# Designs tried in a protein design chat: VH-VL binders against Rho GTPase-activating protein gacY (gacY). Part 2

Target 1, 192 residues: Rho GTPase-activating protein gacY (gacY), of Dictyostelium discoideum (Social amoeba) (q54th9r528to719)
Amino acid sequence: APLEDVINRPDNPGEIPVLFEKGIAYLSRRGLQVEGLFRLSGANSQIKSLRQGFDQGEDVDLEDVEDVHTVAGLLKLYLRELPSPLFPFDLYSSFIEISKGEQTKPQKVESLKLLLSLLPPANKALSKHLFKFLGKVIENSSVNKMNSVNLSIVFAPNLLKDKEGNVMDAVADAQFVNQVVQLILDNINILF

## First folded at step 10 (VH-VL; from m1 with heavy chain I52Y)

Design p6
Fold by OpenDDE, look of step 10:
Structure p6 (fold): chain C 192 residues (1-192), chain A 122 residues (1-122), chain B 107 residues (1-107)
Amino acid sequence: as target 1 above (192 residues)
Amino acid sequence: QVQLVQSGAEVKKPGSSVKVSCKASGYTFSYYAMNWVRQAPGQGLEWIGQIYPIFGEANYNAKFQGRVTITVDKSTTTAYMELSSLRSEDTAVYFCARGPYYDTWSGPFDYWGQGTTVTVSS
Amino acid sequence: DIQMTQSPSSLSASVGDRVTITCKASQDISDYVAWYQQKPGKAPKFLIYAASSRQSGVPDRFSGSGSGTDFTLTISSLQPEDFATYFCQQYDRYPYTFGQGTKLEIK
């Protein structure tokens, strides 16, 4: 379901999907100092089961999940399966151009700020919560080994996609997608 | 075409170490998982561990934790598996096998090296 | 760890026969199962993924089915080149695990 539809559900009281609300809360308590957070895969079958529970409006309790990578995987899966990426298709080229451009980093950050301001309200809210949380992950990178580079690698393909979905193009743009997401991760306090 | 070419057979003594290489070609090396799997004579397959070259960090089967090190050289698109404190039960054919693209959370092993026979004997 | 119990360990069949190999997981792993074919002295060859999806280039006579804990590889009409050892694998979670194998021999 589209992100906007999810947050407007009667059983979703917050501005972000309850899945993320609970997931971020869980990972904030249990996952910040786990090596390879978001890099390592969890139990895929359990991830899908959890997703289904949330989709059906069940009161899913993530506290029963022992493997933090499963919860992390749940968040990634949600982002990946959005009908439109968290950063919408129509902004893909703009994001890529920022990465490819010859501007200084401060100038690129300003450009990113502008693009992020163009996000739909639901996307903006989820982005804010996601990246602020990822900032916490980065703060613990000395332990979890997930710095902005590694997190950008993990998240970039799931946040920013070309609508055509061509594998060749995806490979070609991969470094630029990673770069722009890393730039966001390096400037969370400015951008959010 | 995807190819995985492994180093030659090894004969080692107990307590020593062995390092097997796997040269990858025909695809973007950094973006796919490289797995190591072994097969003892007449036995099934056993997963050792994997690495995504783009991250450079490996995860291992707990059975081998502390004895195995999986690394990559992106410049030569080569993956390595080093197993230390060798024992007779480590005698097996060791395979490298390509896993899924890093954008995919799970996947099968679609391409395999030809295998490297490691014999541990006194 | 998830145990993959494969059956039978071996079977004999003739060309043209319908052959079925079963793999049982120790717990629900959805459809995160792959099948491989291995001939003596060779590396495993990838056949099926997601329990029922056939790899490109794999003959239509190979099919996979199952979800949850019970999985099946079927060869609808056995060909001479199909005599080999077959393995199931789960890639639902670490550590990845394989069945013990099924050796398919000529009757």
Scores: ipSAE 0.897, ipTM 0.942, lowest interface PAE 0.5, mean pLDDT 95
Fold by ESMFold2, fold request of step 12:
Structure p6 (fold): chain C 192 residues (1-192), chain A 122 residues (1-122), chain B 107 residues (1-107)
Amino acid sequence: as target 1 above (192 residues)
Amino acid sequence: QVQLVQSGAEVKKPGSSVKVSCKASGYTFSYYAMNWVRQAPGQGLEWIGQIYPIFGEANYNAKFQGRVTITVDKSTTTAYMELSSLRSEDTAVYFCARGPYYDTWSGPFDYWGQGTTVTVSS
Amino acid sequence: DIQMTQSPSSLSASVGDRVTITCKASQDISDYVAWYQQKPGKAPKFLIYAASSRQSGVPDRFSGSGSGTDFTLTISSLQPEDFATYFCQQYDRYPYTFGQGTKLEIK
């Protein structure tokens, strides 16, 4: 389902999907000190089952989930399956041009502020909650081993995609997609 | 086109260590998991662990935690598996096997090395 | 850990026969199952992923089915090159685990 439709459901009282609200809360309590958070895989079958429960409007209780990596995987899966990526198709080229360009890093950060301001309200709200949480993960990287580089590698392919690109184009562009997400992760307080 | 070429057979004494190499070619080495699997004579397959070179951090089967170290050298596109405190039951063929692209999260092992026979005998 | 139990441990069959190999998981793993063929002295060869999807280049006489805990590999008409040992593998969760193998011998 589109992000806008999910946040407007009667069973979704907040500005972001309940799945994300519960997932971030769970990981804030139990995940920040866990080695390989977001990098290591949870149980794929359990992630799929949890996702289906949220899609059907069930009152899913994540406290029953023992494996932190399964909850982390649930958040990644949600982002991947959005019909339009969190950073929409129309902005893909603009984001990639920032990583390819010769601008200084402060200039690139200013360009990122502009691009992020163009996000639809639902996308902007979810981005803020997600990246604020990822900032906390980075603050704990000495224990969890997930710095901005590692998180950019994990999240970049789940955040933005080329609408008309094939698999070969995606692999060729990976470094630039990762670089622009890393730049966002390095500047969370300025951008969000 | 994808090719995994392993180091040669090893004969080791109990208590020593062995380090097996796996030279990869024909793909972007950093982006795909490298797994290590062993097979004792006449027996089934046992997963030892994996590494994604792009992250540089390995994940191990708990059975081998503390005795095995999986590493990579990106400059030579080579993965290594070192097993310490060898015992006779570590006698096996050790395979490297390519796993999925890092964005796939989980998947089968699509290309395998030829295997490295490690014999542990006193 | 997910235990993968194969049956039978071995079977004898003739060229042209249809054979079925079963793999049972100790817990629900959806369809996150692969099958491999291994000939003596060689590395395993990847055949099937997602319980039922054939890898490119695998003959269509090989088919897989199942979901949850029960999985099968079927060879619809055995050829001489199909006599080998077959392994199932789960990749639903760590640690990845394999079945004990099924040796398919010529009768």
Scores: ipSAE 0.781, ipTM 0.899, lowest interface PAE 0.8, mean pLDDT 92
Fold by OpenDDE, look of step 11:
Structure p6 (fold): chain C 192 residues (1-192), chain A 122 residues (1-122), chain B 107 residues (1-107)
Amino acid sequence: as target 1 above (192 residues)
Amino acid sequence: QVQLVQSGAEVKKPGSSVKVSCKASGYTFSYYAMNWVRQAPGQGLEWIGQIYPIFGEANYNAKFQGRVTITVDKSTTTAYMELSSLRSEDTAVYFCARGPYYDTWSGPFDYWGQGTTVTVSS
Amino acid sequence: DIQMTQSPSSLSASVGDRVTITCKASQDISDYVAWYQQKPGKAPKFLIYAASSRQSGVPDRFSGSGSGTDFTLTISSLQPEDFATYFCQQYDRYPYTFGQGTKLEIK
């Protein structure tokens, strides 16, 4: 379901999907110091089950999940399965151009700020919550080994996608997508 | 075409270490998981661990934790598995096998190396 | 760890026979199962993924089925080149685990 539809559900009181509210809360308590958070895979079958539960509007309790990587995987899966990426298709080229451009880092950050301001309200809200949480993950990178580089690698493919969906193109653009997401992660306090 | 070419057979004494290499070609090495799997004579397959070269950090089967090290050299698109404190039970054929693309949650091992026989005997 | 119990450990069949190999997971793993074929002195060859999806280039006579805990590999009409050892694998979670194998021999 589109992000806007999810947040407008009667059982979704907040500005972001309940799945993220609960997931971020869970990971904030249990996952920030776990090595390989978001890098390591969880139990795929359980992730699928949890996803279905949330989709059906069930009161899913993530506290019953023992493996933090499963909850992390759930968040990634949600982003991946959005009909339109968190960073919409029509902005893909703009993000890539920022990465490819010859501007200085401060100039690129300004460009990102403008670009992020163009996000739909629901996307903007989820981005804010997501990246602020990822900032906390990075703060614990000495333990969890997930710095901005590693997190950008993990999340970039799930945040930015070419509408054409060509695997070869995705591979070709991967470094640029990773770079721009890393730039966001390195400048969370400025951008959000 | 995707190819995984492993180093030659090894004969080791108990207590020593062995390092097997797996040269990958025909695909973007950094973006796919490289798994190590072994097979004792007449036995099934046992997963040792994996590494995504793009991350450079491996995760291991707990059974081998502390005794195995999986690394990569991105410049030569080669993966390595080093197993220390070798025992007779480590006698097996060791395989490298390509896993899924790094943005995929899970996947099978679609390409395999030819295998490296490691014999541990006194 | 998830145990993959494969059966039978060995079986004899003739060319043209229908052969079924079973793999049972110790817990529900949805459809995150793959099947491999291995011939003596060779590396395993990838056949089936997602329990039922056939890899490109794999003959139609190979099929997979199952979900949850019970999975099957079926060879509808055994060919001479099909005599080998077959393995199931779960890739639902770490550590990845394999069945103990089924050796398919000529009767």
Scores: ipSAE 0.889, ipTM 0.937, lowest interface PAE 0.5, mean pLDDT 95
Fold by OpenDDE, fold request of step 12:
Structure p6 (fold): chain C 192 residues (1-192), chain A 122 residues (1-122), chain B 107 residues (1-107)
Amino acid sequence: as target 1 above (192 residues)
Amino acid sequence: QVQLVQSGAEVKKPGSSVKVSCKASGYTFSYYAMNWVRQAPGQGLEWIGQIYPIFGEANYNAKFQGRVTITVDKSTTTAYMELSSLRSEDTAVYFCARGPYYDTWSGPFDYWGQGTTVTVSS
Amino acid sequence: DIQMTQSPSSLSASVGDRVTITCKASQDISDYVAWYQQKPGKAPKFLIYAASSRQSGVPDRFSGSGSGTDFTLTISSLQPEDFATYFCQQYDRYPYTFGQGTKLEIK
């Protein structure tokens, strides 16, 4: 379901999907100092089961999940399965152009501020919560080994996608997608 | 055109270390997992660990934790598996095997090296 | 860890026979199962993924089925080149684990 539809469900009281609310809460308590958070895969079958539970509006209790990588995987899966990426298709080229541009880093950050301000309200809210949480992950990178580079590698493909889905273009743009997301991760305090 | 070519057979003493190499070609080395699997004589397959070269950090089977180190050299597209404190039970054929692309959750091993025989004996 | 119990350990069959190999997981792993063929002195060869999807280039006489805990590899009509050892694998979660193997010998 579209992000906006999920947020507006009667069983979704907050401004972000309950799945993310619970997931971030869980990982904030149990996952911030786990090596390879978001890099390592969890139990795939369990991730899908959890996803299904949330989709069906079940009161899913993530506290029963022992492996933090499973919950991390759940968040990644949700982002990947959005019908429109968290950063919408129509903004893809703009993000890529920021990366390819010859502007200074401060100038690119200003461009990102403007671009992020163009996100739909639901996307903006989820982005804010996601990246603020990822900021906490990065603060613990000495232990979990997940710095902004590694997190950008993990999340960039799930946040920015070319609507055309051309494999060659995706490979060609991969470095730029990663760079843009890394730039966001390096400037969370300014951008969010 | 994907190929994984491993280093030659090794004969080691107990307590020593062995380092096996796996040269990859025919694909973007950094973006696919490289797994290490071993097979003792007449036995089944045992997963040792994996590494995504793009991250440079390995994930290990707890059975080998502290005794195995998996690394990569991206410049030569070569993966390495080093096993220390060798025991007779470590006698096996060691395989490298390519796993899924890094944006997938998990996947099978679609290409394998030819195997490296490691014999541990006094 | 997920245990993959493969059966039988060995079986004899003739060319043209239908052969079935089973693998039982210690817990529900959905369809995250692969099958491999291994001949003496060679590396395993990738056959099936996602429990029932055949790898490109694999003859259609090989088929996989199952979901949850019970999985099956079937060879509809054995060919001379099919005599080998077969392994199931789960890649649902770490550590990845394999079945004990099934040695398929000529009768």
Scores: ipSAE 0.898, ipTM 0.944, lowest interface PAE 0.5, mean pLDDT 95

## First folded at step 11 (VH-VL; from p6 with heavy chain Q50Y)

Design q1
Fold by ESMFold2, fold request of step 12:
Structure q1 (fold): chain C 192 residues (1-192), chain A 122 residues (1-122), chain B 107 residues (1-107)
Amino acid sequence: as target 1 above (192 residues)
Amino acid sequence: QVQLVQSGAEVKKPGSSVKVSCKASGYTFSYYAMNWVRQAPGQGLEWIGYIYPIFGEANYNAKFQGRVTITVDKSTTTAYMELSSLRSEDTAVYFCARGPYYDTWSGPFDYWGQGTTVTVSS
Amino acid sequence: DIQMTQSPSSLSASVGDRVTITCKASQDISDYVAWYQQKPGKAPKFLIYAASSRQSGVPDRFSGSGSGTDFTLTISSLQPEDFATYFCQQYDRYPYTFGQGTKLEIK
């Protein structure tokens, strides 16, 4: 389902998907000190089952999940499977041009601020919740080993995609996609 | 054209270490998992662990934790597996195998090295 | 750990026969199963992923099916080059595990 449709469902009281709200809450309590958070994998079958429960409108209780990496994987899967990425298709080239460009880092941050302001309201809300949480993960990187570089690599392919790109194009762009997400992660307080 | 070329056969004494290399070509080395799998004589396949070169952090089967080190050299597109405190039970063919692109984290092994025979005997 | 149990451990068949190899997981792994062919002295060759999807270049006579805990590899019309050992593998969760293998001998 599109993000806009999910947040407008009667069983979704907040401004972000309940899946994400519950997932962030779970990981805030249990995940911040876990080595390799978002890098390591949970069981694919369990992640798929949890996702289906949320899709069907079930009252899924993540507190029953013992493996932190399963909940982290659930959040990544949700982002990956959005029909339109969190950073929408029509902004992909604009994001990539920021990382490819020869502007100074402060100029790139200003361009990012403009691009993020163009996100639809639902996408802005989810981005703010996600990146503020990732800021907490980075604050704990001495224990969890997940700094802004590592998180950019993990999250970039889940946040923006080229609608018309093939696998070879995606591989060619990967460094630039990772770099622009890292720039966002390094400037969370300014951007959100 | 993806190729994984492994180092040659090794004969080792109990208690020593072995380091097997796997030279990768034909793809972007940093972006794909490199797995290590072994096959003892007359036995099935046993997964040892993996590394994504872009992260540089390995993840191991608990059975091998503490005895195995998986590393990469991105400049030579070469992966390494070092197994220490060798025992006769470590006699096996050791394979490197390419796993999925880093955006998926889970998948089968689509390309395999030719294997490296490690024999542990006195 | 997920245990993958194959049956039979070996079988003999003639060229042109239909053969079926089964693999059972100790718990539900959805369709996160791959199949490999290994000829003597060679590395495994990747055949099937996602329980039923054939890798490019794999002959049409190879097919896979199943979900949950029970999985099947079928060779519809056995050829002489199909003499090999076949392994199933789960990639649902770490550690990845393999079935013990099924040796297929051409009679």
Scores: ipSAE 0.781, ipTM 0.899, lowest interface PAE 0.8, mean pLDDT 92
Fold by ESMFold2, fold request of step 12:
Structure q1 (fold): chain C 192 residues (1-192), chain A 122 residues (1-122), chain B 107 residues (1-107)
Amino acid sequence: as target 1 above (192 residues)
Amino acid sequence: QVQLVQSGAEVKKPGSSVKVSCKASGYTFSYYAMNWVRQAPGQGLEWIGYIYPIFGEANYNAKFQGRVTITVDKSTTTAYMELSSLRSEDTAVYFCARGPYYDTWSGPFDYWGQGTTVTVSS
Amino acid sequence: DIQMTQSPSSLSASVGDRVTITCKASQDISDYVAWYQQKPGKAPKFLIYAASSRQSGVPDRFSGSGSGTDFTLTISSLQPEDFATYFCQQYDRYPYTFGQGTKLEIK
């Protein structure tokens, strides 16, 4: 389902999907000190089952989930399966050109600020919650081993996609997609 | 055109170590998992662990934790698996195998090296 | 750890026969199963992913089915090149595990 539709459902009282609210809350309590958070694998079958429960409007209780990596995987799966990516298709080229360009990093950050201001309201809200949480993950990187470089690699393919791209095009662009997400992760306080 | 070419056969004594190499070509080495799997004579397959070269961090089957080290050299597009404190039951053919692109957490192994026979005997 | 139990351990069949190999997981793994073919002295060859999807270039006489804990590989009409050992593998969770194999021989 589109993000806008999910946040307007009666069973979704907040400005972001309940799945994401519960997932961030879970990971804030149990995940920040876990090595390889978002990089290591949870059980794919359990992630799928949890996702289906949320999609069907069930009151899913993440407190029963023992494996932190399963909840981290749930958040990544949600982002990956959005019909329009969190950073929408029509902005993909603009994001990529920031990383390819010859501008200074401060100039690139200014361009990112403008570009993020163009996100639809639901996408802005979700982005703010996500990246503020990822900032906390980075603050704990001495224990969890997930710095901005590692998180950019993990999240970039879940946040940005070329609508017309194939696997070979995605491989060719990968470094630039990763770089622009890393720049966002390095500047969370300025951008959000 | 994906190719995984492994180093030659090794004969080792108990208590020693072995380091097997896997030279990759025909794809972007950094972006795909490299797995290591072994097969004892007449036996099934046993997963040892993997590495994504782009992360540089390996993940191991708990059975091998503390005895195995998986590394990569991006400049030569070569993966390595070193197994220490060798025992006779470590006698096997060791395979490298390409796993999924890094946007996936798990997946099948689509290309395999030819295998490296490691024999551990006194 | 997920145990993958294959049956039968071996079977004999003739060219043209239909063959079914079963793999059972110790826990629900949805459809996160792959199948491989291995000939003596060779590396495994990838056949099936997602329980039922054929890899590109795999003949359509190979088919897979199943979900949850019970999975099958079917070869609808054996060819001379199909005599090999077949393995299932789960990729639902680490550690990855394989069935012990099913050796398919000429009768």
Scores: ipSAE 0.770, ipTM 0.895, lowest interface PAE 0.9, mean pLDDT 92
Fold by OpenDDE, fold request of step 12:
Structure q1 (fold): chain C 192 residues (1-192), chain A 122 residues (1-122), chain B 107 residues (1-107)
Amino acid sequence: as target 1 above (192 residues)
Amino acid sequence: QVQLVQSGAEVKKPGSSVKVSCKASGYTFSYYAMNWVRQAPGQGLEWIGYIYPIFGEANYNAKFQGRVTITVDKSTTTAYMELSSLRSEDTAVYFCARGPYYDTWSGPFDYWGQGTTVTVSS
Amino acid sequence: DIQMTQSPSSLSASVGDRVTITCKASQDISDYVAWYQQKPGKAPKFLIYAASSRQSGVPDRFSGSGSGTDFTLTISSLQPEDFATYFCQQYDRYPYTFGQGTKLEIK
């Protein structure tokens, strides 16, 4: 379901999906100092089961999940399965151009700030919560080994995609997608 | 076309180390997982570990108890698997196999190397 | 670790026969199962993923089914080139594990 539809569900009182609200809360308590957070994979079947629970409006308690990588995987899965990426298709080219451009980093950050302001309200809210949380992950990178570079590698292909979905183009753009997401992660305090 | 070409057969003594190479071509090496799998004579397949070249860190089957090291050389699009403290039970054909694109980080193996026979014998 | 148990270990059949190979997982792994074909002296060949999705280029006579703990690979009508060893794999969680294999021989 589209992000906006999920947020507007009667059983979703907040501005972000309950799945993310609970997931971020869980990982904030249990995952920030776990080595390889978001890099290491949990059990796919359990992740799928949890996703289905949330989709069906069940009162899923993530505290029952023992493996933090399962919850981390749940968040990644949700982002990947959005019908439109968290960064919408129509903004893809703009993000890529920022990365390809020869502007200074400060100039690119300003461009990103403007671009992120164009996100739909639901996307903007989720982005804010996601990246602020990832900022906390990065703050603990000395322990969890997940700095902005590593997190960009993990999240970039799940946040920004070309609507055409051409594999060749995706591969060609991969470095730029990773770079722009890393730039966001390096400037969370400015952008969010 | 995707191709994975492995190094030649190895004969090793117990206690020694072996390093097998897997040269990849026909795709963007950095963005796909490279897995290592072995097959003892007449036996099934055993997963050893994997690495995403772009990430540079490998993950291993705990059964190898730190005896295995998987690395890559992105400049030559070659993956390596080094197994130390060799024992007779390590005698097997070792395969490299391509995993999924790094947007998924989990999946089956669509392309395989031809295999490298490693024989450990006193 | 998840155990994948294939049955039978070996099977004799004739060209044109319908053959079914079973793989049982030690716990529920949804549909995160792949099937491979391996001929002597060769590397495994990718056949099926997601339990029931056929890889591009794989003949229609190969099909996969199942979810949870019980999975099957079916060859609707055996061809001469199909005689080989088949392996199931789970990629639900690490470490990835394989079945012990099913050797399909000519009767």
Scores: ipSAE 0.899, ipTM 0.946, lowest interface PAE 0.5, mean pLDDT 95
Fold by OpenDDE, last read:
Structure q1 (fold): chain C 192 residues (1-192), chain A 122 residues (1-122), chain B 107 residues (1-107)
Amino acid sequence: as target 1 above (192 residues)
Amino acid sequence: QVQLVQSGAEVKKPGSSVKVSCKASGYTFSYYAMNWVRQAPGQGLEWIGYIYPIFGEANYNAKFQGRVTITVDKSTTTAYMELSSLRSEDTAVYFCARGPYYDTWSGPFDYWGQGTTVTVSS
Amino acid sequence: DIQMTQSPSSLSASVGDRVTITCKASQDISDYVAWYQQKPGKAPKFLIYAASSRQSGVPDRFSGSGSGTDFTLTISSLQPEDFATYFCQQYDRYPYTFGQGTKLEIK
């Protein structure tokens, strides 16, 4: 379901999906100091099951999940399976151009700020919560080993996609997608 | 076309180490997982570990933890698997195998190297 | 770890036969199962993923089915080139694990 439809569900009281609300809360307590958070994989079947539970509006209790990587994987899966990426298709080229551009980093950050302001309200809200949380992950990178570079690698292909879905193009653009996401992660306090 | 070419056969003594190489070509090396799998004579397949070259950090089967090291050289698009403290039970054909693109981080192996026979005997 | 119990260990069949190989997982792994074909002295060949999806280039006589714990590989009409050893694999969670293999021989 589209992100906007999810957050407008009667059983979704907040501005972000309950899945993310609970997931971020869970990981904030259990995951921030776990090495390889978001890099290491949990059990796919369990992740899938949890996703289905949330999709069906079940009161899923993530506290029953023992492996933090399962919950981390749940968040990634949700982002990957959005009908439109968190950063919408129509903004893809703009993000890529920021990365390819010859502007200074501060100039690129300003461009990103403007671009992020163009996000739909639901996307903007989820982005804010996601990246602020990832900022906390980065703050603990000395322990969890997940700095902005590593997190950009993990999240970039799931946040920004070409609508055509051409594998060749995806590979060709991968470095630029990673770079813009890293730039966001390096400037969370400015951008969000 | 995707191609994985491994180094030649090795004969090693117990207690020694072996390092097998896997040269990848035909795809963007950094963005796909490289897995290592071994097969003892007449036996099934055993997963050893994997690495995403873009990360450069490997993950291992606990069975081999502390004894195996998987590395990559992105400049030569080559993956390596080093196994130390070799035992007779380590005698096997060792395969490198390409895993999924780094958007999923899990998946089957679509391309395989030809295998490297490692024989451990006194 | 997930155990993949493959059966039978070996079977004999004739060209044109319908052949079924089974793989049972020690716990529910949804559809995160792959099948491989291996001929002597060669590396495994990728056949099936997601339990029931054929890899590109794989003949349609090969089919996979199942979800949860029970999985099957079926060859609808055995061809001479199909005599080989077949392996199932789970990639639901690490460490990845394989079945013991099924050697398909000519009757």
Scores: ipSAE 0.905, ipTM 0.950, lowest interface PAE 0.5, mean pLDDT 96

